# Designs tried in a protein design chat: miniprotein binders against b1l550. Part 52

Target 1, 279 residues: b1l550
Amino acid sequence: MRLPEELLERARDIHSEAPSHRIKLDRVGSFGLKVPVEFKGFLLLAEADVWVSLPEGRRGVDLSRQVEAIYELSNPPKDPFSLCREAAISLLEKLNYADSSGVSIRFDAPLQDGESLKYYGVEISSIASDEIINKIRVEILGMTACPCTAELIRAYKSSEIAATHTQRSLGILEVSTKAEHPDPDKLASIIERAMSSPLRTYTKRPDEGGLVIRSLSNARLAEDVVREMIHLFLEEFGHLPEDTHILAAVRSMESVHMHDIYAERSFSLDEIRKEISSH

## First folded at step 6 (miniprotein)

Design Dq9
Fold by ESMFold2-Fast, scan of step 6:
Structure Dq9 (fold): chain B 279 residues (1-279), chain A 94 residues (1-94)
Amino acid sequence: as target 1 above (279 residues)
Amino acid sequence: GEIRVTVEFEKDGKRIRFEYTFTSPEELEKALKEIERIIRRKGADRVRITVEASSEEEAERLADELRELAERLGYDEIEVTREGNRFTVEAERE
């Protein structure tokens, strides 16, 4: 059913009206949109959120223009980074009352794993105002092995490979920068290299044994993993603007406990360099 | 080498700035196409693009490409300022 066009003249423009309370809103938008994206040769169905700031004197946003902004740019499917940045700018163009706009896109990124695929989580955003701030969060599971228990077993009986408990650990790198989004594959690689070993979707028995041996030979505390992630990040991305903000974190699902261990550090590049150079 | 590109554009009193950092020619070409699309849709009255390259020769080549891009986008006044491995292209339409 489609109502007569003549009703447009009788209907109030609700969005342009003054609100009941003159309060600014930081983020008003359409959340949970499904958009196709092209990522490194894969066609993926991503989930997107789009929003704008709403001034204190305006009752609502035109939600249809928000959806138009991202869908107009998603056909044909393009890389999620360009889509994110272009859509954020388009929102400011289409919604002239907004002081800022934002777009977030999240998806599972495939990684080649022999004849199979493994995956890691990616969430990117672009927030546009008088400048554009790009943010990326990468999460990937790996394996950690406890060095404390390994040391106790080594003390009990000397051996090249000490027995210890192993567990899945979730590594997290989040980067907020005025520069282009960092390559998520490189961020995922940093996380995996900081772990005791990576995880696989599919292993044959000999390969599975190798992963366990690798993990046991490279035992690391959650704290060790976070410090190593920061070190590796600085080697790969230390050239980003000094005001770039990073969160490095690990959540270890400890196999000997009913609870998890968590370690994190947030910093700017300027801040971390001063800290390292003073030692 | 590493290349840094800063793009600033203005329309109706709003100024937007964003940065790119990349190490491959393929990434640069992709970024330039994205910049072109944004400028065309935005209808920016003024554009300022600053590039810092790993060498003076590389910077000069990129300056020529960006000047050509600004001309293709219909900008009437294009000024290029060079200082070593850093250059700025400022373009505006009447």
Scores: ipSAE 0.012, ipTM 0.482, lowest interface PAE 9.2, mean pLDDT 82

Design Ea2
Fold by ESMFold2-Fast, scan of step 6:
Structure Ea2 (fold): chain B 279 residues (1-279), chain A 115 residues (1-115)
Amino acid sequence: as target 1 above (279 residues)
Amino acid sequence: GDSEEYLEFIKELAEFAQLAFDEGDFEEAAELYRLAAEYALLLLERNPENDEYRYTLAYLLAMLGEALFRAGDEEAAREAFEEAVRLLEELVRKDPENEEYKRLLEYARRRLAEL
């Protein structure tokens, strides 16, 4: 059976009709798409969102055109950074009524941990308009230890090895730049080096004991971890454009409390250099 | 594993292709079915003994043929249907009692004969 011509014409035109209310929308698109990507030699199935701005005089977006924009560029699977940037640009070309477009791609990135792999979270985006802005967010779990409790126990027991409670902590680095996305493995490394101890995927009781002892010996507040992350970031990525914006944060998931401890700092490279050089 | 996730991805592409087809955008539908078929071929090439992947490829090629025909590309439609028939004849030979294989083969043969 062939569809009637009248039905096909109506289906195509509905998106170009006037809306019930003349209100601009900032982001309209397909969210939660599965997209294959190649990352550091691994073939991964990532999750993607694609969107465009919708002008006040247009009822809807062409969703099929949005899906085509990312999928035609994903075969063969390519690195998620190039895919993100190229798809955002392609969206504006395919959907010329839009003022801006964006693509976000999320995946769990493998990282070598002895003979095994562990995973950390990566979310990248590219937002295209008169310019392109590239963002990357890396989240990785590690361990932190409370130095206040360690000091209290040490005072009572006169021990050289501090005893304290440990918590799982999520370290976060987010970078927004007109340059290409920073290497997520390097961002993950910065987070792990700033923490009291990294979280391991391969656990034996002796290995777990070593991890706890390291955390207790290198006790850091969430505030300490954020400052160390910023310091290490500047050493590795201080060459990025001065208008590069960074968010450094730690969320400590308290095991004995129903609430989390959170510390963060947002800054531009220009801002932080002036702050550090002034004292 | 990830191959099962790839099948879900291919199904999602086919659903978007069907949406485009239903909206009368046959050129868009053809591009999405072609992309889905390319991924199905990649999966079959890595797993040449897997007849489920072979059937998935055959199905996508038959749908690609229909979309191409509706878009006005009769030569490309013929090539897609011919490849679908070739794969389906192989599948029916291996499993002659499979009604799903026989139905799709009859459909593809009929469409090809009408071109």
Scores: ipSAE 0.000, ipTM 0.331, lowest interface PAE 12.5, mean pLDDT 80

Design Ea3
Fold by ESMFold2-Fast, scan of step 6:
Structure Ea3 (fold): chain B 279 residues (1-279), chain A 115 residues (1-115)
Amino acid sequence: as target 1 above (279 residues)
Amino acid sequence: GDSELYLEIIKYLAEFAQWAFDEGDFEEAAELYRIAAEYARLLLERNPENDEYRYTLAYLLAMLGEALFRAGDEEAAREAFEEAVRLLEELVRKDPENEEYKRLLEYARRRLAEL
């Protein structure tokens, strides 16, 4: 049974109708879409959000055009960076009432760890308007060891005592830039190099001793880890535009405290260069 | 493998399409079913002997046809139902006792006759 033409026209026009209140909305779209991506030879199922700005005079957005924008570009699966950027541009082209569009894609990235794989978190976005802003956030677990505790226990040589000096820490690097997305493997590498030791997915008894010894020989405070991440970031990515914004952070899960230790620094490349050149 | 990921996407898109259809947004449902059908077509092209993928494509094309028919696009609906019928006739020839294939074929033929 066909619906009367009047009902079909009203259903199709609902999104172009005037809203109950003339208020602009910043982000309206489809959140939690599952999309296939190809990342460094791996086929992964990622999660995506797509959105546009909605002007004060329009009631709603066209869902089908948002879904078209990302899925047309996902067949065959492509790298998530190109997909993110191209879908954001496509959204703005397809929805002419929007001032801006955005796409975020989240996935767990595989990283080679000896003969096995480990995973780290990646979230990327592209926001399109008169220009494109690309954002990436990388989160990876590693290990830290307290320099103060190591010094206090220097008189004791026990693997059991040494083990209490190490703790898991989450390293975070977030970058917002007008240039292409930075390589997440390089961001993950910066985080791991800044920590006392990387966290391994599989460790045999001989390797356990090696990790403990490495952590103790490279004991670092959360504050030390953040400073080292910034130093290594500038070495690898100092060529990015001066208005590039970075967040470097670490969350240390202290085994001897009821709470975590957190350290962070946000900066632009222009700001940090001026700060460093003052010393 | 890769086919499992494509099936996950097809299922996800078909669920969104059904939601749009139930809300009376037949044009939106048609676009979502069209995208799902293109993923199913890719699966069938890569696995031409897989009758489950052939059925999935036929089903999505029949749903696309229904959405287009309800949206008032009779010519596009006819094309979708014609392709669905072609695929389903092949499936019924291979498995003439399959009631699911026969039911969907009868439905698609009935809709096509109304166009």
Scores: ipSAE 0.011, ipTM 0.433, lowest interface PAE 9.3, mean pLDDT 81

Design Ea4
Fold by ESMFold2-Fast, scan of step 6:
Structure Ea4 (fold): chain B 279 residues (1-279), chain A 115 residues (1-115)
Amino acid sequence: as target 1 above (279 residues)
Amino acid sequence: GDSELYLEIIKELAELAQLAFDRGDFEEAAELYRLAAEFARILLERNPENDEYRYTLAYLLAMLGEALFRAGDEEAAREAFEEAVRLLEELVRKDPENEEYKRLLEYARRRLAEL
């Protein structure tokens, strides 16, 4: 235990001092904070980053005020979306020298998989200034199967070839909007529906054959998966503001290659509607 | 709940409070120690027989008291030290040979006498 009198002898105030150079900084803060969140009935340990802009005339930020902004709002644990938005606003209120603030929260979200749970990655952000911009990124693993695999099975009647040509693929949807954060379970559902089949948390040997057969009946290239994700996204979330920006991407680990295949498309809702309607 | 979750948060908040205290930001240190103490209170409420949680709460309250005292908030400091003393007296009664409990208790009592 350190006695408080020892702490007092080392106390210094340097954050309010003038800096050596009068340069504004865009993001200064505490990164990698552990915060409890409540997500759809689950208590999860999330990882958070909090930051503010720093004006040219101030040497440092009040890191303690940044931590207070998020932890005051995390007791009791609440949903990560409200926490993210409210903490970003609170940062600007507590640190009035800042022009902008931001909060990012990352966690693994549980998703029902038969009688067990699987997890997918979620990262949300809220950036506050004259307006608030909400971002969400969802990453989930699934399976893809080359259309050529179906032809090989048909020609040679080989389940062994089919198993060799099914690959793990990471589907990615990222949304940046002035509206509230989209529901990550809906984004995960879009990704899984666009793929050949979802990954299981536990697959019994008999179930492996069924998974391969399902993948072959829905064989898709990474390019096909990205296009389908965009199509399904527009059906579910086409009501978002026209300046909403989306990234749809797939990374497939090919069994024949020592490298991944990657396909992506970034777009605004306004941009994609004009592209689709031109046909 | 997950007790390990709250302990990690308490440790992080206490470290940040210590840094603020070292910088002379006693108001900021007090706010961080107050938040850490609230999480420790939840842990003790869920397990009222856990003396490690009781000590954690007592320690954070003593640090909160010191930060408040240095910030000039004598009344809030008194309240924090009074609660710390109450918890530490219980801990010393249960383990009268624990030098750590005794040191913190004597410290908190001295601060109360100065308020």
Scores: ipSAE 0.000, ipTM 0.300, lowest interface PAE 14.1, mean pLDDT 80

Design FB1
Fold by ESMFold2-Fast, scan of step 7:
Structure FB1 (fold): chain B 279 residues (1-279), chain A 81 residues (1-81)
Amino acid sequence: as target 1 above (279 residues)
Amino acid sequence: GQTLEIHITGLTKRQAIRLAEKLAELAKELGVEYTFRIKDGEVHIRATGLDEDAVEELLEFAAELAKEFNPDAEITIRVTS
């Protein structure tokens, strides 16, 4: 049931009223919206959050205008990077009381895996204020093999390839930049190349044996994987602005422990270049 | 390739953001890498690895759009090879 329009004339504009306490809010918006996106030839269902800042003198945000903005821009479906940036800018234009706006879009990205597909996690955002900041986070599973146990077993068995435990490890690269969003496929590739081996959606026994042997021949600590991810990132994306901020992390789901191992490093391009050149 | 640096002043914050976003779209279509910085309606754009046609197209687009937003906008350009 639709209520009569005459109520609009008599209803208070709650959003424009003074709040109970004069406190600024950083993010107020619509979270968990489902939006279609076009990604590298695939039509995917993504999840979006949209928000704006709220000044201390205003009680509420026009949430309906936020939803309208992203849905209008998502029909027909477009690439999630353009959608993210355009929606953030549109929000800032439409809601003049806001000092900043933001949009995050999350989806599982397909990767070709032989004759099948595998998927990795992507979250992108654009935050518009005095500047536009573009963020991307890529998460993909790979395999790691423990070099410490490998060395111990090698000493015991004296074999060419040491036996050791292997486990699934989650690699994470997060980039915040004033340039355009980095290509997530390239970020996923960096993570997989830093691991002992990539994971597959489907393997037959000979291929599975090959992955295990590759992992054992390329045993890496979580710390090794993070350092390699940083090295590979600098080779591929060292051209980004010096104030670009990166998080590189690995969470190793240790097969011999009841707990995980975690390693991370946050840095700006300016910071890491000075660190590397001073050694 | 050539490097193009464009500095624009006299835009509102929202106009500067819109200009930067439109330039990002064009840079992507041209296959060139670029960076931009916006502060207080002031826009700094740097694009690298450009051929002569890409420099002309990016420059014309930036100048035209900036003047559409504000005819009094000041544009400073530097091209290096």
Scores: ipSAE 0.000, ipTM 0.288, lowest interface PAE 15.1, mean pLDDT 81
ESMFold2 (binder alone), alone request of step 6: mean pLDDT 79; pTM 0.716

Design FB2
Fold by ESMFold2-Fast, scan of step 7:
Structure FB2 (fold): chain B 279 residues (1-279), chain A 81 residues (1-81)
Amino acid sequence: as target 1 above (279 residues)
Amino acid sequence: GQTLEIHITGLTKRQALRLALKLAELAKELGVEITFRIKDGEVHIRATGLDEDAVEELLEFAAELAKEFNPDAEITIRVTS
């Protein structure tokens, strides 16, 4: 049941009141909203977070206006990049006390895989203040093969293709830039090419054998994968602004251990170029 | 390709953000990458790898929208190869 509307005229406006403590909050918002998006011809269900900064003199944020901002822009469904940027700006327009706003959108992106599809994780965000900063994080599984065990087995019994253990590895590329969001398919491609081999949704026995042989012939440490991802990223996206920040990481789910191996590097384009050119 | 730099003054923060968003949408349709920085109503826009038609289309759109927001907005353009 609904309460009478005349109660709204008598109720305090809690959000506009002074808080118990005059402390600024960096992010206050509505998290876990379901929104439809159109991505490369696919209609997908995405999850969105929306937030704004809250000044020290204001008790709360109007959360209903945040939800309204993103839902107005999500019908009809549009590409998640435009939705992200437009919603961030709309939040600042609707909530005039805020110094900054942000929108994050997460979804599983389809990628053509022979006659089938496979999926990789995408999280994008836009943060609006005196500047607009666009972030994208791509996560995709691939296969790695251990070069250390391959070399040991080659020493024990020489063969043209050495036997070694293989495992699923999660590759991660995160980019923060004042330019537009990089194409996530290109980021996913970089990750897969850095791995020993990509993973498939479906394989016939001959194709499965080929992937295993490819992986064994291209054995890579987690450290090797991260360095290769950075190298490939610079070839594809080296044109981005020099203050663009990148995180490259891999988490290898080691088949011979009860624990994972993790390797990462964070850098700006300016920083990494100076490092590489020093040698 | 050509590099286009656009400097716009006289916009509010929200007008500057809206301009940047609309230019980013157009740049995506043209298949080019754009970067922008906004400070105190000043917008600095940089786009690289452009052909002559893309330069003209981005300039025309930016000028039109900026003048729509503020007829007194000042637009400074630099094109380099």
Scores: ipSAE 0.000, ipTM 0.357, lowest interface PAE 12.7, mean pLDDT 82
ESMFold2 (binder alone), alone request of step 6: mean pLDDT 82; pTM 0.763

Design FB3
Fold by ESMFold2-Fast, scan of step 7:
Structure FB3 (fold): chain B 279 residues (1-279), chain A 81 residues (1-81)
Amino acid sequence: as target 1 above (279 residues)
Amino acid sequence: GQTLEIHITGLTKRQAFRLAEKLAELAKELGVEYVIRIKDGEVHIRATGLDEDAVEELLEFAAELAKEFNPDAEITIRVTS
């Protein structure tokens, strides 16, 4: 049952009224929406947030128009990058009082791993104003092996085989750019290649032994992994605009400690090129 | 190879996004490196590693689609070797 349409003519438009305090709000929106997306041949259930800025003179946002913006564009399911960008632009067109709009979409991305699949985390956003800024964050687990303990064991001469502790480490690459979103599979690949070894969904005993030995032969500090991620990123994505901003980070879940080790670097492409070329 | 820069103005924000998406699709099909920026109804594409045929194909496609969206759209082109 719908309420009579005549009520719309007599009801106050609460959202357009003056607020109790004339304060701008940066993000007002609908968070935690479930949306289907098509990613590299997979139909995935993603989680989306949609928002707009709210000017100091307006009491509220019409949330129904935000939901319409993303759902109209998600049927049929499309790639999450186009959905993100188109929905952000649509929000600005539908909500003319807003100075900016944004959309974030989160999902676990499948990645081929031999005859099986493994998964990595992806969060993308598009923020539209007088320009559009695209952000992507990729998180994937890998393995690191400690070079400090390896060196101590070699000095002790207790074994002819390299020995050290290994642990799962979370690699993070976040990119903010006025260009299109980078391919998340390429970002995930950069992270894995920077690690001592990648992790696998399925391993048989001989393959597991091989991965452990490779990790031990390629022992890396969290600091080493971050530097290698930056190096590999510049090789793959050095063509992006100079004002592109990157965060590279590693969180190592140290097997010999009650706490994690964390290393990060944020930079613009212009900044890092000048830093590297000054040596 | 040649570098092609195309700057298109006079589009709505949605039209600019749609043009950028179509240009990216063609650039990928041509196997060229590209960067696309969208700002307030403007689209800027920079494509590198092009031969003469690829330059003409991207340029013609961009001009035709932009004019289809808005006959008054302004197109600025820069080609460098």
Scores: ipSAE 0.000, ipTM 0.319, lowest interface PAE 14.6, mean pLDDT 82
ESMFold2 (binder alone), alone request of step 6: mean pLDDT 84; pTM 0.802

Design FB4
Fold by ESMFold2-Fast, scan of step 7:
Structure FB4 (fold): chain B 279 residues (1-279), chain A 81 residues (1-81)
Amino acid sequence: as target 1 above (279 residues)
Amino acid sequence: GQTLEIHITGLTPRQAIRLAYKLRELAEELGVEYTFRIKDGEVHIRATGLDEDAVEELLEFAAELAKEFNPDAEITIRVTS
């Protein structure tokens, strides 16, 4: 059933009314929207959040206009980076009371893995105000092997390859920049290259053995992985603006503990260059 | 290919955003790498992998749109190979 449109003329505009308390809100929006995106030849189902700032004198946000903005731009499906940026700008144009707008889009990105595919997590956002800030977060699982236990066992039993524990580790790279979003495949590649070995979606017995031996021969602490990720990031993306902010982190799901190990470093390009060049 | 850097001042923040994204659409049609930075109505644009025709098209489009927003907008250009 659809109510008569004439009722709109008699109904109060609740959103335009004064609120019970004159408090500004930073983010008010529609969260968990399902949107199709085109990513490197794949049609994927993504999840989007859209929001705007709400001034202290206004009770509510027109949520239907937020949904219209992203739906208009997502049909036909387009790349998630353009969708993110264009939707953030469109929100500011459609909702003139807002000081800022934002859009976040998350999806699992396919990555070629031999004859199959594996997937890694991508979350991108664009926040528009007097400037645009673009953020991307990439998360991918890899394998780490403990060098401390390896060395202890090598001392106990003389062997060129020491037994040690291995575990899944989650590598994280997050980049916030006034430039365009970095390529997520390149960020995922950096994370995998920093690990003891990558993980595979599908392995046969000989390949599985080789992966384990590779990990044992390339044992790395979470701290080692974070430092290597930063080194590789600077080689690939050192051209970004100096005020670009990066978070590099590893969460190791320790196979010998009931808890995880976590290591991180956040920095701007300006900060890290001064730190490295002061040597 | 050539590298084109465009610096535009005198726009409102929203005009700067609109210009940068309209120029990105043109850059995609031309198949060139395109990046930009916006701060306080100031736009810095960098495009790489251009031939002379692509440089001319991007410059003319940027200049036309910037002057439409603000006739007093200043445009600074640097081309390197």
Scores: ipSAE 0.000, ipTM 0.257, lowest interface PAE 12.5, mean pLDDT 83
ESMFold2 (binder alone), alone request of step 6: mean pLDDT 81; pTM 0.760

Design FB5
Fold by ESMFold2-Fast, scan of step 7:
Structure FB5 (fold): chain B 279 residues (1-279), chain A 81 residues (1-81)
Amino acid sequence: as target 1 above (279 residues)
Amino acid sequence: GQTLEIHITGLTPEQAEELAEELAELAEELGVDITVEIKDGEVHIRATGLDKRAVIRLLEFAAELAKEFNPDATYEFRIRS
């Protein structure tokens, strides 16, 4: 059932009317759209948000045009980076009253883990105005071991490898740049290498023992992990434009506390290079 | 019509010239007008066309080809309306 299209000619055009209050809105759009994407040979179900800015003099946004923009470009499925950029550009073309547009795409990325797969979180965005800003956020779990408790136990027992508490820690790298999106697998690798050890989808007891020993032999504070992530990031991605902005963070799910520990640092490439070279 | 710009860095002068030649051929095929400027190892491309999908495809091709010449090359898009 549908209503007669003749009614549209008699109905007010609500979207083009003046709003009750002349206030600009930064993001108005369709959120939580399901779209297929092709990522490194995998067909994945992703979730997309599409949005535009809304000027102070316009009451509403043409939501159907937003959905049309992303779905036209997602059939057949393509890589999420191209989809993100192309959809953001298409939104500005379709919705000429907007000063900016954006597209965000989220999915769980497969990562080879021995003979199995493990998954990490990826969110990519492209924000279009007179320029395009690309943003990527990668989150992956790893293991950390407490060096403070390790030192106390070593002093008490005089053992070569001190017992200490271990916990899952979530590592986060977020990059905003005018250049192309960084490869999320490389960002995930940076996070894992900064941790005491990576996590595995499946382990047998000898492998599990090795992973624990690795973690204990490489005990790190959340603060240590963040600094190492930044160091490794600069080695891999220091070639990005100087105004590239990075967030590096770790949330440690402390096994000896009812609360988590969190450490972060935000910086631009220009800012961090000046800081490092000032020593 | 739609106008988009791409700025590419990290190519040698020879690679930049090759990129410009390849891009001109595809632009002719797609009916897109392009302007290419090569300055100090940087390539600035402005593409204008009535079909926005053709313009986007052309610039996407430019980015892909740049990466094929040099995996460390970077690119930035700009929208000019």
Scores: ipSAE 0.000, ipTM 0.520, lowest interface PAE 10.9, mean pLDDT 84
ESMFold2 (binder alone), alone request of step 6: mean pLDDT 79; pTM 0.734

Design FB6
Fold by ESMFold2-Fast, scan of step 7:
Structure FB6 (fold): chain B 279 residues (1-279), chain A 81 residues (1-81)
Amino acid sequence: as target 1 above (279 residues)
Amino acid sequence: GQTLEIHITGLTPEQAEELAEELAELAEELGVDITVEIKDGEVHIRATGLDKRAVLRLLYFAAELAKEFNPDATYEIRIRS
């Protein structure tokens, strides 16, 4: 049952009041909202967080205005990059006490895999203040094969292709830039190409055998995969602004160990170019 | 107010001129001062206004319009310190 609207005339405006303590808050908002998005011809259910900064003299944020802003922009469903940027800007326009706003949208992106689909993780953000900063994180599973064990078994058996252990590895690329969001399919492609082989949603026995042989012929350490991801990223996205920040990482779920192996590198484009040119 | 800039690449000269015309109209409506420089498919826009949100709205409009003309167009928005 709805309470009478006449109560609004008598109720205090709690949000506009002075807080108990005059402390600024960096992010106040609505988290875990379900929103439809259109991504490369697919209608997907995404999860969104929206927030604004709150000044020291204001007790609360107009949360209903935040939810209204993103839902107005999500109907009809649109691409998540435009939705992210537009919602961040809209929040600053609607909530004039805020110095900054942000929107994050998460979804599983479909990727063509033969006659089926596989999925990889995408999280995008836009943070608006004196500028717009766009962030994207892509995570996708691939396969790695151990070159050290391969070489030992090859030497022992005098075989040209040695047996070795293979494992699932999670590749991660995260980009923060003042330019538009990079295409997540291209980031996912970079990760898969850096691996010993990609993983498949569905394989028949002959295809599965081929995938294993491919991995054995292209054995790579987690460290090798990270370096190759950075190399491939620079080939595809080296044109981005020099202050673009990248995280490249691999988590290898080692089949012969009770623990994982992890390798990462964070860098700006300016930093990595200077490093490469000095060698 | 603070000066913000957007750099857009990938537009034809005709698309760049149309972008500049649309921006001039919106800038007048929003009370934002703009300077536009066009060179061989590259567009540099400098925007200054009392309301930072209005300035950001103008630059994001420029970015979205550029993508409508050419989906392969790229942009960068930055503050000047």
Scores: ipSAE 0.000, ipTM 0.342, lowest interface PAE 13.5, mean pLDDT 81
ESMFold2 (binder alone), alone request of step 6: mean pLDDT 79; pTM 0.729

